# Designs tried in a protein design chat: VH-VL binders against Rho GTPase-activating protein gacY (gacY). Part 7

Target 1, 192 residues: Rho GTPase-activating protein gacY (gacY), of Dictyostelium discoideum (Social amoeba) (q54th9r528to719)
Amino acid sequence: APLEDVINRPDNPGEIPVLFEKGIAYLSRRGLQVEGLFRLSGANSQIKSLRQGFDQGEDVDLEDVEDVHTVAGLLKLYLRELPSPLFPFDLYSSFIEISKGEQTKPQKVESLKLLLSLLPPANKALSKHLFKFLGKVIENSSVNKMNSVNLSIVFAPNLLKDKEGNVMDAVADAQFVNQVVQLILDNINILF

## First folded at step 18 (VH-VL)

Design i1 (from y2 with light chain R54L)
Fold by ESMFold2, fold request of step 19:
Structure i1 (fold): chain C 192 residues (1-192), chain A 122 residues (1-122), chain B 107 residues (1-107)
Amino acid sequence: as target 1 above (192 residues)
Amino acid sequence: QVQLVQSGAEVKKPGSSVKVSCKASGYIFSYYAMHWVRQAPGQGLEWIGYIYPIFGEANYNAKFQGRVTITVDKSTTTAYMELSSLRSEDTAVYFCARGPYYDEWSGPFDSWGQGTTVTVSS
Amino acid sequence: DIQMTQSPSSLSASVGDRVTITCKASQDISDYVAWYQQKPGKAPKFLIYAASSLQSGVPDRFSGSGSGTDFTLTISSLQPEDFATYFCQQYDRYPYTFGQGTKLEIK
């Protein structure tokens, strides 16, 4: 389901998907001190089951989930499976050109600010919630071992992808996709 | 043309250590998991652990925690597995195996090294 | 840890036979199962992923089925080159675990 459709459902009272709202709340309470958050894997079968519960409109209670990595995996899976990525297909090349470009870092950050302002309202809202939370993860990196480099690697393929990309093109661009997400993660307070 | 070429057979004494290498080619080494699996004579397969070279952090089967170290050298596209405090029960063929691309967090092993025989004898 | 119980431990069959190998997981693992073929002195060869999806280049006589806890590998018409040991593997959660193997001997 498109992101705009999900946030407009009667069972979704907030500006972001309830799956994401509950997941961030869970991880804010239980996940910030967990080593390898978002990098280590949870149980794939449980992630699939939780996702289906949310898709069916059930009132899924994440507090019963004991494995933090399963909830982290649920958030990654949601982003990965969006029909249009959080950073939409038509902006992919614009994001990549920022990381490939020879602009100064302040100029790149200004370009990112403009590019993020072009996101649809639902995408902006979800991006803000996600990246504000990832900022908290980075603040705890001395314990959880997840700095901006590691988080960029984990999240970049879930946030933006080339609509027409074959495997060879996607692999060739991976470093630039990771780098632009890292630049966002290094400048969360300015960008969000 | 994915290829995983492992170091040669080793004969070791109990209490020593062994370091097996796995040279990768035909793909971008940093982006795929490298797993280590062993097979004792006449027995099944046992998962040891893995590393994604792009992260540089290994994850281990608890059975081997404290005795195994998995590392990579990105410049030579080579993975290493070092097992210490060797016992006769560690006699096995040790395989490296390529796991999924880092955007897929679980998956089967689609390419395997030829295996390295490690014999631990008194 | 997820235990993968594989049955039978060995079997003999004739060329042309249909054979079935079963793998049972100790917990629900959805379809996160792979199957491998291993010939003596060789590394395992990847056959099937996601319980039922055939890897490219694997002969169509191989098929897989199952979901939840019960999984099956079937060879519809056994060929001489299918002499091998077969392993199931779960990749639902770490640690990854394998069945103990089924040795398939051609009569």
Scores: ipSAE 0.737, ipTM 0.880, lowest interface PAE 1.0, mean pLDDT 92
Fold by OpenDDE, fold request of step 19:
Structure i1 (fold): chain C 192 residues (1-192), chain A 122 residues (1-122), chain B 107 residues (1-107)
Amino acid sequence: as target 1 above (192 residues)
Amino acid sequence: QVQLVQSGAEVKKPGSSVKVSCKASGYIFSYYAMHWVRQAPGQGLEWIGYIYPIFGEANYNAKFQGRVTITVDKSTTTAYMELSSLRSEDTAVYFCARGPYYDEWSGPFDSWGQGTTVTVSS
Amino acid sequence: DIQMTQSPSSLSASVGDRVTITCKASQDISDYVAWYQQKPGKAPKFLIYAASSLQSGVPDRFSGSGSGTDFTLTISSLQPEDFATYFCQQYDRYPYTFGQGTKLEIK
């Protein structure tokens, strides 16, 4: 379901999907100092089951999940399965151009700030919560080994996609997608 | 066309180490997982570990933890599997196999190397 | 670890026969199972997902079914080139694990 439909559900009182609210809360408590957070995989079947629970409006309690990588995987899966990426299709070229451009990093950050301001309200809210949380992950990178580079690699393919869905183009653009997401992660305090 | 070409057969003594190479071509090496799997004579398949070259950090089957090291050389698009403290039970054909693109963290192996026979005998 | 129990370990069949190979997981792994074909002296070859998704170049006579703990590979009409060893694999979670294999021989 589209992000806006999810947050407007009667059983979704907040500005972000309950799945993310609970997931971030869980990982903030249990996952920040776990090595390889978001890089290591959890059990796919359990992730799928949890997703289905949330989709059906069940009161899913993530506290019963023992493996933090399962919850991390749940968040990644949600982002990947969005009908439109968290960074919408129509902004894909703009993000890529920032990455490819010859501007200085401060100039690119300003461009990103403007671009992020164009996100739909639901996307903006989820982005804010996601990246602020990822900032906390990065703050613990000495322990969890997940710096902005590693996190950009993990999340970039799930945040920014070409609508045409050409595999060859996606592979060709991968470095630029990763770079722009890393730039966001390196400047969370400015951008969010 | 994806190709994985492995190094030649090895004969090793117990207690020694072996390092098998897997040269990848036909795709963006850094973006796909490289797995290592072995097969003892007349036996099934056993998963050893994997690495995403873009991360450079390998993950291992706990059974081999401490004895196996999986590395990559991105400049030559080559993956390596080194197994130390070799035992007779390590005698097997070792395969490298390509896993999924790094937007997916699990999946089957769509391409395989031809295999490298490692024989451990005194 | 998840155990994949494959059966039978071997079977003999004739060209044209319907062949069924089974793989049982030690726990519910949804449909995260794949099947491979291996011929002597060669590397395994990916055949099909448990959910019956075929790889390019794999004949339609191969099909996969099952979810949860029980999975089946079916060859609807055995051809001469199908005599080989077949393996199931789970990729639900690490460590990945395989069935023991089924050697399909000509009767």
Scores: ipSAE 0.896, ipTM 0.940, lowest interface PAE 0.5, mean pLDDT 95
Fold by OpenDDE, fold request of step 19:
Structure i1 (fold): chain C 192 residues (1-192), chain A 122 residues (1-122), chain B 107 residues (1-107)
Amino acid sequence: as target 1 above (192 residues)
Amino acid sequence: QVQLVQSGAEVKKPGSSVKVSCKASGYIFSYYAMHWVRQAPGQGLEWIGYIYPIFGEANYNAKFQGRVTITVDKSTTTAYMELSSLRSEDTAVYFCARGPYYDEWSGPFDSWGQGTTVTVSS
Amino acid sequence: DIQMTQSPSSLSASVGDRVTITCKASQDISDYVAWYQQKPGKAPKFLIYAASSLQSGVPDRFSGSGSGTDFTLTISSLQPEDFATYFCQQYDRYPYTFGQGTKLEIK
């Protein structure tokens, strides 16, 4: 379901999906100092089951999940399966242009700020919560080994997608998608 | 076309180490997982571990933990599997196999090396 | 670890026969299973996803079915080039594990 539809559900009280609300809370308590957070994989069947539970409006208790990588995988899966990426299709080229451009880093950050302001309200809210949380992950990178580079690699393909998305173009753009997401991660306090 | 070419057969003594190479071509090496799988004579397949070159960190089957090291050289698009403290039961054909693109974390192996026979005998 | 119990270990069949190979997982792994074909002296070759009736480059006579714990590979009409060993694999969670294999021989 579209992100906007999810947050407007009667059983979704907050401005972001309950799945993310609970997932971020869980990972904030249990995952911040786990090596390879978001890089290592959990059990796919359990992730799928949890996703279905949330989709059906069940009161899913993530505290019953023992493997933090399963919850991390749940968040990644949700982002990946959005009908439109968290950064919508129509903005893909704009993000890529920032990466390819010859602007200075401060200029690119300013461009990102403008671009992020164009996000739909639901996307903007989820982006804010996601990246603020990822900032906490990065603060613990000395332990979890997930710095902005590694996290950008993990999340870039889940956040930005080309609508036409042939495999060759995706591979060709991968470095630029990673770069722009890293730039966001390096400037969370400015952008969010 | 994706191609994985492995190093030649090895004959080793117990207690020694072996390092098998897997040269990858025909795709962006850094973006796909490289797995290692072995097959003892007349037996099934056993998963050893994997690495995403873009991350540079390998993950292993606990059975081999502390005895196996998987590495990559991105400049030569080559993956390596080193197994130490070799035993007779390590005699097998060792395969490298390409896993999924890093936008997906699970998937089958769509390309395989030709295999490297490692024989451990006194 | 997830145990994949494959059956039968071997079977003999004739060209044109319908062949069924089964793989049972020790717990529910949804549909995260793949099948491979291996010929003597060669590396395994990816064949089909567990819940797929069509796969690019794979003859239509091959089909996969199953979800949860029970999975099946079916060859509707066996061809001479199909005589080989077949393996199932789960990729639900690490460590990845394989079935013991099924050697399909000509009768």
Scores: ipSAE 0.898, ipTM 0.941, lowest interface PAE 0.5, mean pLDDT 95
Fold by ESMFold2, fold request of step 19:
Structure i1 (fold): chain C 192 residues (1-192), chain A 122 residues (1-122), chain B 107 residues (1-107)
Amino acid sequence: as target 1 above (192 residues)
Amino acid sequence: QVQLVQSGAEVKKPGSSVKVSCKASGYIFSYYAMHWVRQAPGQGLEWIGYIYPIFGEANYNAKFQGRVTITVDKSTTTAYMELSSLRSEDTAVYFCARGPYYDEWSGPFDSWGQGTTVTVSS
Amino acid sequence: DIQMTQSPSSLSASVGDRVTITCKASQDISDYVAWYQQKPGKAPKFLIYAASSLQSGVPDRFSGSGSGTDFTLTISSLQPEDFATYFCQQYDRYPYTFGQGTKLEIK
């Protein structure tokens, strides 16, 4: 389902998908000190089952999920399966050109600020919640081992995709996609 | 063409260590998981652990925790598995195997090295 | 840990026979199962993923099925090159585990 459709459902009272709201809450309580958060894998069958519950509009309770990595995987799966990525297809080239470009880092950050302002309202809301949380993950990186470099590698393929790209194109662009997401992660307070 | 070429056979004494290498080619080494699996005579396959070279952190089967170290050298596109405090039960063929691209949580092993026979004398 | 139990441990069959090898997981693993063929002195060869999806280049006589805890590998008409040991593997969660193998021999 498109992100805008999900946040407008009667069973979604907030400005972001309830899946994300519950997932962030869970990980804020139990995940910030866990080594390899978002890098390590939970049980695929459990992630699939939880996703299906949210897709069907069920009141899914994450409290009884014991494996932190299952909830982290759920959030990544949601982002990856959006019909239009969180950073939409039509902005992909613009994001990549910031990474490839000649600008200084402060100039690139200003370009990112403008580009993020072009996101649809639902995408902006979800981006703010996600990156604010990832900022907390980074603050705990001495314990969880997930700094901005690691998180960019994990999240970049889930946030940006070339609509016309194949697997080989995605692999060829991977460093630039990772770099622009890393720049966002390094500047969360300015950008969000 | 994906290729995984392993180091040659080893004969070791109990209590010593062995380090097996796996040279990868034909793909972007950093982006795919490298797993290690062993097969003792008359036994099935046993998963040891894995590493994604792009992260550099390995994960291990708890059975081997404290005895195994999995590492990579990106400059030579080579993965290593070192097993210490060897026992006769560690006699096996050790395989490296390529797992999924790093944007997936899990997947099968789509390419395998030829295997390295490690014999531990009792 | 997920235990994968294969049946039978060994099987004798003739060329042209239909054979079925089963694999049972100790817990629900959805369809996160792979099957491998291994000939003596060789590394395992990847056949099937997602319980039923055939790898490119694998003959159509191989098929897989199952979900949850019960999985099967079927060879519809055995050929001489199919006599080997077959392993199932779960990749639902760590540690990844394999069935003990099924040795398929010529009768």
Scores: ipSAE 0.754, ipTM 0.886, lowest interface PAE 0.9, mean pLDDT 92

Design i1 (from y2 with light chain R54L)
Fold by OpenDDE, fold request of step 19:
Structure i1 (fold): chain C 192 residues (1-192), chain A 122 residues (1-122), chain B 107 residues (1-107)
Amino acid sequence: as target 1 above (192 residues)
Amino acid sequence: QVQLVQSGAEVKKPGSSVKVSCKASGYIFSYYAMHWVRQAPGQGLEWIGYIYPIFGEANYNAKFQGRVTITVDKSTTTAYMELSSLRSEDTAVYFCARGPYYDEWSGPFDSWGQGTTVTVSS
Amino acid sequence: DIQMTQSPSSLSASVGDRVTITCKASQDISDYVAWYQQKPGKAPKFLIYAASSLQSGVPDRFSGSGSGTDFTLTISSLQPEDFATYFCQQYDRYPYTFGQGTKLEIK
């Protein structure tokens, strides 16, 4: 379901999907100092089951999940399954151009700030919560080994996609998608 | 087309180490997982571990933890599997196999090396 | 770890026969299973996903079914080139595990 539809559900009281609210809360308590957070995989069947529970409006309790990588995988799966990426299709080229451009880093950050301001309200809210949380992950990178580079690699393909879906083009743009997401992660306090 | 070419057969003594190489071509090496799987004579397949070259960190089957090291050389698009403290039970054909693109963290192996026979005998 | 119990261990059949190979998982793994074909002296070859009959380069006579704990590979009409060893694999979680294999021989 589209992000806006999920947020507007009667059983979704907050500004972000309850799945993310619970997931971030869970990982904030249990996952910040786990090596390879978001890089290592959990059980796909359990992730799928949890996703289905949330989709059906069940009161899913993530506290019963023992493996933090399962919850991390749930968040990644949600982002990947969005009908439109968290960064919408129509902004894809703009993000890529920021990465490809020869501007200074401060100039790129300013451009990125403007671009992020163009996100739909639901996307802005989820982005804010996601990246603020990822900032906490990065703060613990000495232990969990997940710095902004590693996290950008993990999340970039799930946040930014070309609508045409050409595999060759996606592969060709991969480095630029990773770079722009890393730029966001390196400047969370400025951008959010 | 995707190609995985492995190093030649090895004969080793117990207690020694072996390092098998897997040269990849025909795709962007850094973006796909490289897995290692072995097959003892007349037996099934056993998963050893994997690495995403873009991350550079390997993950292992706990059975081999402490004895196996998986590495990559991105400049030569080559993956390596080193197994130490070799035992007779380590005698097997060792395969490298390409996993999914890194936007998917799990999946089957769509391409395989030809295999490397490692024989451990006194 | 997840155990994949494959059956039968060996099977003799004739060209044109319908062949069924089964794989049972020790717990529910949804449909995260793959099948491989291996010929003597060669590396395994990816065949199909658990519940798929469509794979590039794989003949239509091969099909997979199943979800949860029970999975089946079916060859609708056996051809001479199909005599080989077949393996199931789960990729639900690490460590990946395989079935023991089914050797399909000519009767």
Scores: ipSAE 0.897, ipTM 0.941, lowest interface PAE 0.5, mean pLDDT 95
Fold by ESMFold2, fold request of step 19:
Formats: sequence, structure tokens, C-alpha cells
Structure i1 (fold): chain C 192 residues (1-192), chain A 122 residues (1-122), chain B 107 residues (1-107)
Amino acid sequence: as target 1 above (192 residues)
Amino acid sequence: QVQLVQSGAEVKKPGSSVKVSCKASGYIFSYYAMHWVRQAPGQGLEWIGYIYPIFGEANYNAKFQGRVTITVDKSTTTAYMELSSLRSEDTAVYFCARGPYYDEWSGPFDSWGQGTTVTVSS
Amino acid sequence: DIQMTQSPSSLSASVGDRVTITCKASQDISDYVAWYQQKPGKAPKFLIYAASSLQSGVPDRFSGSGSGTDFTLTISSLQPEDFATYFCQQYDRYPYTFGQGTKLEIK
């Protein structure tokens, strides 16, 4: 299901998917001090079951979930399964050229600000909520051991994809995809 | 073209340590999980732990209670598993095995090393 | 931890036979099951993932099925190279665990 369709459902009153709203709330309360948040995996079968509950419009209560990594995995799964990535296919080349380019870091940040302003409204809203939360994860990195480098590695492949790229092109671009997401993570307060 | 070549057989005394190496080639070493699995004589397979070299942090089966250390050397594309305070029940063939690309959840082991026999006896 | 129990522990069969091996998980693991073949003195060989998906290069005589707790590996017409030990593995959650193995030997 496209992101725009999800946020327009009657059982989704907010500007982001209720799955993300509940997941961020859960992880804000119980996840910020957990080692390896987003890096370590939860139970795949439980993640799948929770995802199905949200897809069917059920009132899923995440408070029953004891494994923090299962809720973190749920958020990653949602991003990965979007028909169009959070940073859409038609902007992929623009994002990658920022990391490949020879601009200064401040110039790259200004280019990112413009590029993020081009996101569809639903994508902007979700990006803001996600990256504001990831900023909190980074603030706790002395305990959870998840800095901007680690989070970029985890999230970059779930956020940016080349629609027509083959496996060899994806591997060749991986470092640039990671680098541009890291740049966003290092400048959250400026960009969001 | 993926190849995992392990170090040779070892005979160890109880209480000592062993370090097994696994040299990887034919893929981008940093991007795939490296797992360690052992098989005692006449027994099944037991999972020890893994590492993604790109993160550099290992995750272990709690059964080994801090006796195991999994590391990587990215410059030589080699993974290591060190097991300390050896007991006779640690006698086994130790395998390295390649897991999924780092953008995947989890997955089976698609390539295996040839195995390293470790014998613990007086 | 999730326990994986295989049945039978061994079986004898002839070339051309159809055989089945079962694997039971101690709790629901959806389809997060792999199957491996191991010949004496060799490393395991990956056959099946996601309970039923054949790895590239695996002959069509191998098939897998199941979801939840009960899983089956089937070899539809045994070939001489298929006599080996087979084991299942769950990768739903850590620690990863394996069945104890099923030895398939010549009758």
C-alpha cells in the first residue's frame, strides 16, 4: 500500500501511519537505552504478525510486546515494503549526486534541504517524525551504541532504492547511499 | 565464486584457548554476515554467533557465556572465532558460514567453510 | 530457545524412491526454515529457504513445505548423490537452532 493511501484511511487520524506513531512512542519509552537498537533483530514471525494487524486496520497494542527489537524491526519492515521508498525513486539520483559531489559540507546540507522540500507531503511528514526520533537515538549512543554511522548503514537501504538498478549497481552505490543518509543524520536540526 | 577457507586442525588441552580463522573471497566481505557453527562428533549443529564486518559488533549464543570472541580483519577479509576455557565437550568441527547481505533481516547460510577440527584432550 | 525436532533419525531407501523428512518447531516460526544436506567429511550444503523456496542450482526433485510448526522436506526420486544427512534450521529468532539430523542411507 502507498504511503498516501495509508494516511488517508479512516483508522489513521494522524499525518503519519499509526504503525509509526505507536512504534515511535513505544521505542521512546522503552528503546532509547537498549544496545543495538535497529541493528539487532527481533522475532521475524512476530514482526510479520504485527505488520498484518496494522495492515488490516486492527487496534494493535504494542505494550504487549516484550522484545524492543521486534518493534524496531516492525518500523524497518514498513519502510522496506513501501511500494515507493520514503525518498522516492525519481529523487534517487539527486540524493546520490550530493554524496558523490565535490561541494563543501555546508553546501551539501543546503542541497539536502532543497531536496527534502521536494518530497510529497506524506513523505515529508514521515521523514520528519522518523529523523527526529533517530536524533534521540543518537543522543543516547553512549548507552545504545547506535551513532549516525551505524544508523545510516541500517536505514539507508530502506530509504533510498534505485528502481531499475541491478545488484552490481546497488553494491557499487552502497557507500554513497550510506553517506548521504549519514549527512542527513548529522544535520537533523537544520534539515527538519 | 564465494569461498571460505578455514585454518587447520588443532589439538588443545583443557583450560586453553583456540582461535580459528576463516578467509573470505569472491564477495564484498564487509556487507555480509559471518556466522560460526560447530558440530560435535556424531552430533548435530550448534550456532555460536555472528558478526557483520561493516558494524564490527558481534552477537553471541548465550550458551557460551562470554567464552567466545568473534572478530574480523577487513584488510585481509578474514573472520576469527576464539573460544577460551576449553572443555572436552568443545571437541567439534567448527564452521564459518556466510549469512545475508546487511540490508536483509536474517537468513540461512548460503556458503560454508570446509570446517576446522578442534580436539580438546589431555 | 526454539527446539527443532526431526523425524526420522535415519531411514534406508533405494535409488528412485520418494522420501519425506519432517521437522517440528517448539513454537510458531512462520516459514523461517532452511534445509541443508551434509555428506560425510563435508560442509553442509544449502538447499531450501523460507520453508519451500529452492536455492539456485538445487534440483527440482527437492521440495519443502510447511508453516507454523510443522515442516517437510521431500525428495521425489532419489539419485545416488542424495544419500546424505539432512537437517532443518530455524532462523526466526536468535539463537538459531538446528534439527538433530536425518541420515538417508542406501537400502
Scores: ipSAE 0.751, ipTM 0.887, lowest interface PAE 0.9, mean pLDDT 92

